# VH-VL binders against Indole-3-glycerol phosphate synthase (trpC): the designs that were tried, part 23

Target 1, 261 residues: Indole-3-glycerol phosphate synthase (trpC), of Aeropyrum pernix (q9y8t7)
Amino acid sequence: MRDSFLQKAIASAKDRTSLLEEIAGNCSPKPGRPSLSSSIREWVYRVGGAVIAEYKRCSPSAGAISTLDPVSYVQATRDASAAYSVLTEPNWFCGSIELIPYFARYKPVLAKDFIVSETQIRIAACMGASAALLIMEALTPRELQELAAAASRYGVEVLVETPDASHAVEASRLAPGSIIGVNSRDLKTLRVDYEAMLREVSKAREQLPGEVILVAESGIDSPDKALKAFKAGAQAILVGTAFMKNPQLREKILAELLQIP
Below, E stands for the ipSAE of ESMFold2; O stands for the ipSAE of OpenDDE; V2 stands for 0.75 times the mean of E and O plus 0.25 times the DockQ between their complexes.

## First folded at step 9 (VH-VL; framework fv_zagotenemab)

Design n2 (from k4 with heavy chain E100Y; at its last look DockQ between E and O 0.32; V2 from the best seeds 0.00; counts 0 for: pae E 6.4 > 2)
Fold by ESMFold2, look of step 9:
Structure n2 (fold): chain C 261 residues (1-261), chain A 121 residues (1-121), chain B 112 residues (1-112)
Amino acid sequence: as target 1 above (261 residues)
Amino acid sequence: EVQLVQSGAEVKKPGESLKISCKGSGYSFTSYWIEWVRQMPGKGLEWMGEIYPGDSDTYYEKNFKGQVTISADKSISTAYLQWSSLKASDTAMYYCARLYDWGYPYYFDYWGQGTLVTVSS
Amino acid sequence: EIVLTQSPGTLSLSPGERATLSCRSSQSLVHSNQNTYLHWYQQKPGQAPRLLIYKVSNRFSGIPDRFSGSGSGTDFTLTISRLEPEDFAVYYCSQSTHEPYTFGGGTKVEIK
């Protein structure tokens, strides 16, 4: 009888989408949106890795993280970031789709929410998003395929968030051309765990075609952890809480990457 | 650091009302279910029910439904367990616990220290 | 409702000995998502329970490796390979596969 957290998040997403459709009408995706995948590949070529800077003011596990406004965050992170991940979910992450334009004029934006309908993807693109998050654990295989196809019709790339290497391989098969994220849990604690993430990134890299972009999403709060994630096979890392709290971290990561032979 | 702090021990008489509290800190209080567990003297653990403070969804184990009220005040990060009319059989230790649930319920990862309720004539 | 039956009720042992605790479920604890949500908690006198093992065999963070869990379906075991003085407590199994959540009756591990 109890709704899980994910069921509550999905229900909230459906309600929010219905209201947004009534208000936003039949908007079209903004022209000139840059490619998330192209930006990641460019940074990998130039410096050996890409950083996706996440704007996240709250989370369920941490509560309030920061009151830093979007303009100040962009100023602090723009020069070292290949892209932004922008939380648009208002109830648990303190986000909004109206945050997207603050970031999209500078870098590709990944709209991060509990995406369950193509309307969410279209509206995010109307606001300037280049890509949308699909959470594999929230979707059936059929729903994942249908939403990825819808994203393609709107010129929106997909990042599929997966818990481990086997799901990463399956996600790449179900949604060809998508960017694959690994956000692993320690099998013993069921909590997000950096060491588990590294292990699963390495396994996923071994099994995925080289052209598939792999993103490491868990627990990166130091240049050393960032470099290990890249060495494990990630082309990009996603950094949220650490950047919200310490803007200098991005410069340190870039400096370390430039010293890799 | 995640912490659940419960209100102090209570000594009551049959027929009196009582409301005990569980205050959560160190995490997003509204994002996790809070569970209530009874432990009668010398006995095991009994799940009583739960609340999601974010929207006040509540569920009760069948034998506790109608016997207690579970509520929350999200503005002060506090969950409550209350009786309108206590019975001697309500004498027990009462724990609150947080459900670790990111998609499906797994386990109770943090527990309050317990509130001893004694009901005697 | 799922009944979890623990045995023995009391286990009297000395430090250094191996403890084996049983938990039996009235029906399968395998969820439709193929996970088994059977957990073990430890409770010392006057203290709140603490999580020990989750999903049959996974040690929670900070739990010593002398604790291990095993089993499948309806039959589960907690093993303490070498009892330490701090391990004398009551142990409860719990399931969250089916509503409502239920606990076993407990096994008291006491010092001889």
Scores: ipSAE 0.147, ipTM 0.675, lowest interface PAE 6.4, mean pLDDT 88
Fold by OpenDDE, look of step 9:
Structure n2 (fold): chain C 261 residues (1-261), chain A 121 residues (1-121), chain B 112 residues (1-112)
Amino acid sequence: as target 1 above (261 residues)
Amino acid sequence: EVQLVQSGAEVKKPGESLKISCKGSGYSFTSYWIEWVRQMPGKGLEWMGEIYPGDSDTYYEKNFKGQVTISADKSISTAYLQWSSLKASDTAMYYCARLYDWGYPYYFDYWGQGTLVTVSS
Amino acid sequence: EIVLTQSPGTLSLSPGERATLSCRSSQSLVHSNQNTYLHWYQQKPGQAPRLLIYKVSNRFSGIPDRFSGSGSGTDFTLTISRLEPEDFAVYYCSQSTHEPYTFGGGTKVEIK
């Protein structure tokens, strides 16, 4: 039976998990990790919105994105970001789990990978991650529930990535207390369908409980787009490619937020 | 911009071999399945098979297995569909398409312009 | 394999009219992950198919809002609220929930 990219990515993740299990016995989640949700809420209170800066060197759609090193990235983004999203998938995203400790020194870290096992979450926690990504499209509802529960046991928050408002609502039910992300892809450009995302974020916000943190994922490459995402109902935006190419964009976004009366 | 560009129309005789191509650009060619679809004159669309250029994993629809060969050269972002011996019944438009698969089995989001293959005596 | 039956085979309408196209599946298209992978493609005369709607109701990039998809389980509908001259084409439903990928027979929307 053929595998999709996602299935191949999941298979790869499972293989890596098996390897990680060899060292899992020596792994203890680090206590005192900062909360992603708390950081987002703080920024929302302070300036009206939170920015999650994603460090992503490669992607399946675009290949190589940037060679910007983590040090330079942090230097450029630290003051205007509520958190870091760190790609740990090595094959398509050129990520590494070993990046987590570095970023975790500065901000709460969202570990982004194709997470399909409890072991991956545990190891992420051991590395210092505050949160872990669960991709709704990659998991059955039951798997999502189980992994969310596992994350809770390790003190790891969960960001559930969903494609639309209806799935966002379902995700919130399956994984109570989770941060919900909406990621709508514009397949014409292989980018986030920004307009679609805005619509879905708005719809999601109308349906989700007020306490649920809603994240607009990617597709933001300007301060104007960032502001519109916040106006649509997102408490946070996750920006990857745009920051990798132009880290200074974060400061511009912050500047615009600060001007909002 | 994602594009799939196919080779030009072919006019062949029965028994001849043929290899048509589909070149992808504007995306990571090795990260997406390439699909081949047949459309006989005045008829609907038929899925033939697919290949994952990253590792050359290949699958065929049962009716096309052994009838055609799907391959890819990732170094030039090109997929191929070939016949060892054409039949008149192979006369059709052949499309390549990209499979969007960020989830479990997704959809064909981009299509080539098609290659018309005419086989006649 | 999954058989997709489209109806009607031909739909003759005038510009400005509403078009309703049906696609029925031989079995449920709900995947184990709870998604439904039913899609619609448009093929204009002399052109390659293009993605119109994906996963039942999502418009692909650049697709006008006059196009909408709905349905669940085994019954699906493509609706064109007001036909434009450029909308006269053949429409195919397709599923990717089950292997192998299959297409419906198509519905030709032609000008009356």
Scores: ipSAE 0.041, ipTM 0.580, lowest interface PAE 3.5, mean pLDDT 91
ESMFold2 (binder alone), look of step 9: mean pLDDT 92; pTM 0.931

Design n3 (from k4 with heavy chain P105D; at its last look DockQ between E and O 0.69; V2 from the best seeds 0.00; counts 0 for: pae E 9.5 > 2)
Fold by OpenDDE, look of step 9:
Structure n3 (fold): chain C 261 residues (1-261), chain A 121 residues (1-121), chain B 112 residues (1-112)
Amino acid sequence: as target 1 above (261 residues)
Amino acid sequence: EVQLVQSGAEVKKPGESLKISCKGSGYSFTSYWIEWVRQMPGKGLEWMGEIYPGDSDTYYEKNFKGQVTISADKSISTAYLQWSSLKASDTAMYYCARLEDWGYDYYFDYWGQGTLVTVSS
Amino acid sequence: EIVLTQSPGTLSLSPGERATLSCRSSQSLVHSNQNTYLHWYQQKPGQAPRLLIYKVSNRFSGIPDRFSGSGSGTDFTLTISRLEPEDFAVYYCSQSTHEPYTFGGGTKVEIK
């Protein structure tokens, strides 16, 4: 079978890793990085839910999303966001690892890439990332465990992206203490299948220990959808494309949260 | 919205060359395999080959290898299927389709409208 | 290559009736990753094929719930619980587990 996109993305990540190794020896993880989990918990306590604002300029499914610069994005989203998710993958997402330091000035940063090596995690930490994404479908269980352990050594939290509740539970076991994300796709639009996501988030919440932070990933484009995700059991939502196109959406989501008795 | 738009119907004579096109839009063209499928009149679907526009990686079904050339121009999000010398037996409908392979799905989710190629003396 | 045999070749039914279409593979379609890449496509006259079911039993987005897929290994079934007038078409099974990708010969569902 021909290499899938994911396989190609992984191969690319491995190639990039070799380049990063040349500089990894000279970098040290930045101390005093804020905790993503702590920030999420704080927002959950304060308003009932946390928003992770994702800065993503491109995607495989949509192509070019927005040319909104980081400064304008932060100005528009900072007050209503618990954290930033920053795409660092350069080929399909138009990301850069060099974006992390800027966003890290304001909020905990989740470094999002096809992470397949410890080196990538180390460099992310050096750039100021608070957390790193691990995609369950991109890794073997052993790789997931090893990378999660590596992240811990660098003081980097882990968000494991999973496709459904059963995988969410497995991820929680393989990577204890990790943040769990559920990302379901609409196959027609290649966007998040919102209804499916809600179902899986609900199922996951029923099965996961209470202390595990559950994140509904993508597909949120309205305050109503955000609220439903929180009601389904997500402590946080990750909003990308919608915020890139309409950064003011974050205020509307927050406003709705504040109205919840 | 994801769309694949193919070039118009072609009427050719045996021995002539032909290049038909498939233009993708609404997604990252370089991130998905483009598949070519032949359907002879009144017959079923036949996989011909595929190309990954991102790096031009190309594969052919054995019966079509050397018979056609698949290519792509990622700058204009277009894939091509071409013949150097058409035969009457090349008369068929030709479809391009996108392969969804994220999460290892491996199905053809979006199809072009087809290009009818008629080769007759 | 994998040969997909569809049966029957033609199925004549009336609206409201149940349609059962079979697809048999020359060998197992279970991939090493444990997925089974057997899909169903619908083609109406003068139109391009449309994805109905992927990986045996998953309805593609926008596909009505009257369509369902089942099966395992080498034997697969597409079921249309209650035929609608718009469902009269040719249905193809397809596999992408093994290279090259292949299609069945198709089953024509026609109005009785």
Scores: ipSAE 0.369, ipTM 0.765, lowest interface PAE 1.5, mean pLDDT 93
Fold by ESMFold2, look of step 9:
Structure n3 (fold): chain C 261 residues (1-261), chain A 121 residues (1-121), chain B 112 residues (1-112)
Amino acid sequence: as target 1 above (261 residues)
Amino acid sequence: EVQLVQSGAEVKKPGESLKISCKGSGYSFTSYWIEWVRQMPGKGLEWMGEIYPGDSDTYYEKNFKGQVTISADKSISTAYLQWSSLKASDTAMYYCARLEDWGYDYYFDYWGQGTLVTVSS
Amino acid sequence: EIVLTQSPGTLSLSPGERATLSCRSSQSLVHSNQNTYLHWYQQKPGQAPRLLIYKVSNRFSGIPDRFSGSGSGTDFTLTISRLEPEDFAVYYCSQSTHEPYTFGGGTKVEIK
């Protein structure tokens, strides 16, 4: 029997947290962590949309992306970003939990990893994270519910990443109050299908209450694509590789947002 | 751009050894399973086995277990299929393919061009 | 081991005609997670196979709308609504619901 990539990532996540579970009582979540959802709503109110800037050094599909340091990345992206998405998974994404403090001083941080235990959520909060990623396709419905409840106990918001509108609606039912993400990359091929992502965001917006924050993920590499995602019903967009390669995109996206009525 | 490039065609005699290669590029080679598929002349496709280059985890279809060796060298992003003693019945086209299993869909999304192995006395 | 039986073995048609290819599984391909891992590949002469349809009915990226898949449980169909000259090839179904992965014997779609 062989393990899928996701199964290997989940097993790695369990191994990485096993020691930490034995010492988990040594840290408490930092007080005063800002709200990811509040920051998104503030940007939406002020300029019509919010940008979550992702710090990602590697990925399975692209290999090495960038060696840009966290301080330089923050300097280039801070003024146009409602929040940061920080990869903490070390084996395939070249991330680390230790990266969180570099970003958390400036903006709410979404800790992005294969989260399978509440220990991961608590430790991310100890490092200053405001929110944690839950991948719907990696979790049973019960696991999703339990991890979302654990996040709430630690004062950590949840972004549930989903592949389409039907899963987005289900995620909102299983984890009420969570932020819902629609991923523009096919998790299977890692190919970008931006138009499919837009359709699924539109469908999800029609079916979800207006107060549910929708995030359009991956594949947004231009101001025009950002604007279309917001028009489709996303309150926030997640931009990673494009910002790692071209921080100037930040100002261009803001300029487009300020032009909408 | 994802690409799998296989070694060239081979003409061998029964009893000889052979190692053919499959080099991956344009993605994180160690993050995806590599599948081996045999196609006998004029016949269909047969799954032979697979390897995860990140940790060398390997699995064989039962009729190929003990008949071939699947291996990888992650430092050069290359997977291998190897025989210690070829038989005439090993004459076939051999493909490597990448398993897309990130989301549990389990299809072969990129294929090598194939390596024709001819074993004749 | 799951046996996939494809029919017909050969389908002789002209460009513009509708092709219907059948794949029958020896066991249900419905996984415990409720997904059905039945896929369709196309192989043109001298080329490696390429993915057309995954999980019964999902068209892979870049595959023309004339290709569609349907079915459930043990019986599956690939339909090409209007054959184009480049569609004359061998088509294989495959399953990844159960180990080991298996392929059907293929259906050759050839010019009449």
Scores: ipSAE 0.011, ipTM 0.560, lowest interface PAE 9.5, mean pLDDT 86
ESMFold2 (binder alone), look of step 9: mean pLDDT 93; pTM 0.942

Design n4 (from k4 with heavy chain D57E, light chain S94F; at its last look DockQ between E and O 0.44; V2 from the best seeds 0.00; counts 0 for: pae E 5.9 > 2)
Fold by ESMFold2, look of step 9:
Structure n4 (fold): chain C 261 residues (1-261), chain A 121 residues (1-121), chain B 112 residues (1-112)
Amino acid sequence: as target 1 above (261 residues)
Amino acid sequence: EVQLVQSGAEVKKPGESLKISCKGSGYSFTSYWIEWVRQMPGKGLEWMGEIYPGDSETYYEKNFKGQVTISADKSISTAYLQWSSLKASDTAMYYCARLEDWGYPYYFDYWGQGTLVTVSS
Amino acid sequence: EIVLTQSPGTLSLSPGERATLSCRSSQSLVHSNQNTYLHWYQQKPGQAPRLLIYKVSNRFSGIPDRFSGSGSGTDFTLTISRLEPEDFAVYYCFQSTHEPYTFGGGTKVEIK
């Protein structure tokens, strides 16, 4: 009788999608959106790793994180960031689809939401997003395949978020060509766990083809943790709360990666 | 830091109304179920019911349904347990707790300090 | 409705001894997702309960390794391998597999 958080989030996403269709109509994806994967590969080639800066004002576990506005956040962060991850989920993460244009002017944008329909992907692309998040644990294998195919039709790349290496390999098989994220939880506490993420990134790197882009998503709040994630085999890191609180952390990470103080 | 802070002890007479509170902080209050648990003097723990403050959905254990009202005011991150007419048998310690249900773990991870309600005379 | 029966009601032991607490459920606590949502709480006088073990056998963060849980289906056990002075308290099993959620009646572990 009680819905889990994920079930509530999926139901909310379906309701929001219906409203978005009514308001946005039959918008077409913007032309000329930059490639998230290309930006990541460019940074890896030039610097040895890529940073995806996440704009996240709230989360269920942390509550309110920051009041920093999107213009100020971009001003502080764009020179050291390969891409932005923008929360568009309004109820638990205080996001909005309307935030995407503030970031898409400067860098590829990953639209981060509970994506359950191709309408969400199309509308994110209308707002300028280059990629969309698919949460493997929220989707059946067929749904994942169908949404990835829909994203391809709209010229939208996919980042598939997975909890561990086994799921990362499965996601790469189900959605070929997708970017793979590892966001590991301690199976005992179900909290995001940096050390578990690090182990699973390393395992995933060994099992995935070298051309598959691997993103480390959990608990990176220092240059040392960022460097270890890259050494474990991630091509990109996705950092949220720490960057919302200290935008200069990105510059410190870049300095460590370049080995210049 | 996650905290659940409950209102202070109450001494009441039979027939009086009462509303006790549980204020959550350090997390997104609307994102977690709040549970109410009764402990009568010298007795064990009894689950009473719960509320999801995000949409005010509530559920009651059958022996408490119609005996109490569970509500929340999400604007001030507060859940409530309310009696319209107290009985002497309502004398107990009342706890609120937060349900951790992300990914179906379903345990109470943080508890309030308890509110002692005494109904006599 | 699920009845959790704890035994013994009281367990009188000395520090250093092993404590074995039983919890028996009137129905299987295996959820359709194959998890078993049986948990153990500790309560000291004048304090709120504290989570010790979740999902049968998993120690919660910060819980000493002398606490362990085991069991399946309807029969569950909390074991304290070597009692410390701070372990003398009341222990409750709790199930959240089925609504309504229910607590066991408790086992008081007291100093002999």
Scores: ipSAE 0.153, ipTM 0.670, lowest interface PAE 5.9, mean pLDDT 88
Fold by OpenDDE, look of step 9:
Structure n4 (fold): chain C 261 residues (1-261), chain A 121 residues (1-121), chain B 112 residues (1-112)
Amino acid sequence: as target 1 above (261 residues)
Amino acid sequence: EVQLVQSGAEVKKPGESLKISCKGSGYSFTSYWIEWVRQMPGKGLEWMGEIYPGDSETYYEKNFKGQVTISADKSISTAYLQWSSLKASDTAMYYCARLEDWGYPYYFDYWGQGTLVTVSS
Amino acid sequence: EIVLTQSPGTLSLSPGERATLSCRSSQSLVHSNQNTYLHWYQQKPGQAPRLLIYKVSNRFSGIPDRFSGSGSGTDFTLTISRLEPEDFAVYYCFQSTHEPYTFGGGTKVEIK
């Protein structure tokens, strides 16, 4: 039987985990990392919404996205971003775990990978990550619980990526205190189905406890879409490809949030 | 924009060999399964098999196993369907398609325009 | 393998009428992950199939809202609320829940 992309990605992640274990040595999570949730809440309070700027050079759907270097990216985005999402998966996303320390100098960092082991979380923490991504569709409920618990032990927050509102609710139960992300894919473009995402974000917000941070993941390529996501109930939006192609978009989003012409 | 472009129509005789192509663009070719689908004249769609260009993992529907060969050259983002010896019954439209399989196998979202293969004496 | 039976084989209707197409599976299409991977494709003469509905009831990008899908388990329906002239085509259901992937035999929607 064939493996899906996620299965292949998970297999790759497991292989990488073995390598990480060999080199982890005396790795110890860095103390005093800033909180992703706190940063999001602060931005929500100040301007009505938070932007997580994602640094992603490649993707399975798009291939190569941009050659924009981290320095230029940070310069363009840091003033209007609550946090950075950093792809660390090397095979499909052209990411690296070694990118985390640089971004962590400026904002809380969400380490994005196909995380399937405690080791990956520990190493991310050692590199300075504030949070780690858990993909619900890539994990069993038990695995999700175990990894969320592990993250807690290392002082790492968790963003659970879910496909819809029902899964969002389940994720919040399996991983209490986690940040919940909704990522619905557009089957035509393999991008986020923006309208579907909005619907699911709205549904999720209606069902989730008020204290749960809800993130609309991807699909945002305009200030208008950003605002609609916030209106739908998201406290934060995660913007990747659009920022890689046009980092100045962040400023436009912020301006819109502030109702600044 | 995601596109699959297939090679042109073929007119062959029984016993001849044939290799048709499907070139992908606008996405990471190595990250998605390429599917082959047969449609005989006036008939429905039939799944033939698939290949993952990233590692060339290949699967065939049981009726097509040994009858055709599916391959890929990832360096030029191209998948192939080939026959060593064509039969008249191989006359059909052949489509390639991309499988969207995030998480689990999903669906064919993008299709090539098709390659008509006519085999007659 | 999963056998998808579509009915009717041919549906003759006039523009503006409602079209209801059925797809029945030989066994449940509910995957172990609780998703149902039943999809609908449209094929016009001389063209490649086009995805209309994915996972039972989700319209693919760019698909008009007159197209809708429903069903569960083994019984599925594609509905075209008001037929447009461009909707006269062959429609196929397709499942990817179980290997091997299989198509239905198709329903031809033709103009009366």
Scores: ipSAE 0.383, ipTM 0.780, lowest interface PAE 1.2, mean pLDDT 92
ESMFold2 (binder alone), look of step 9: mean pLDDT 93; pTM 0.942

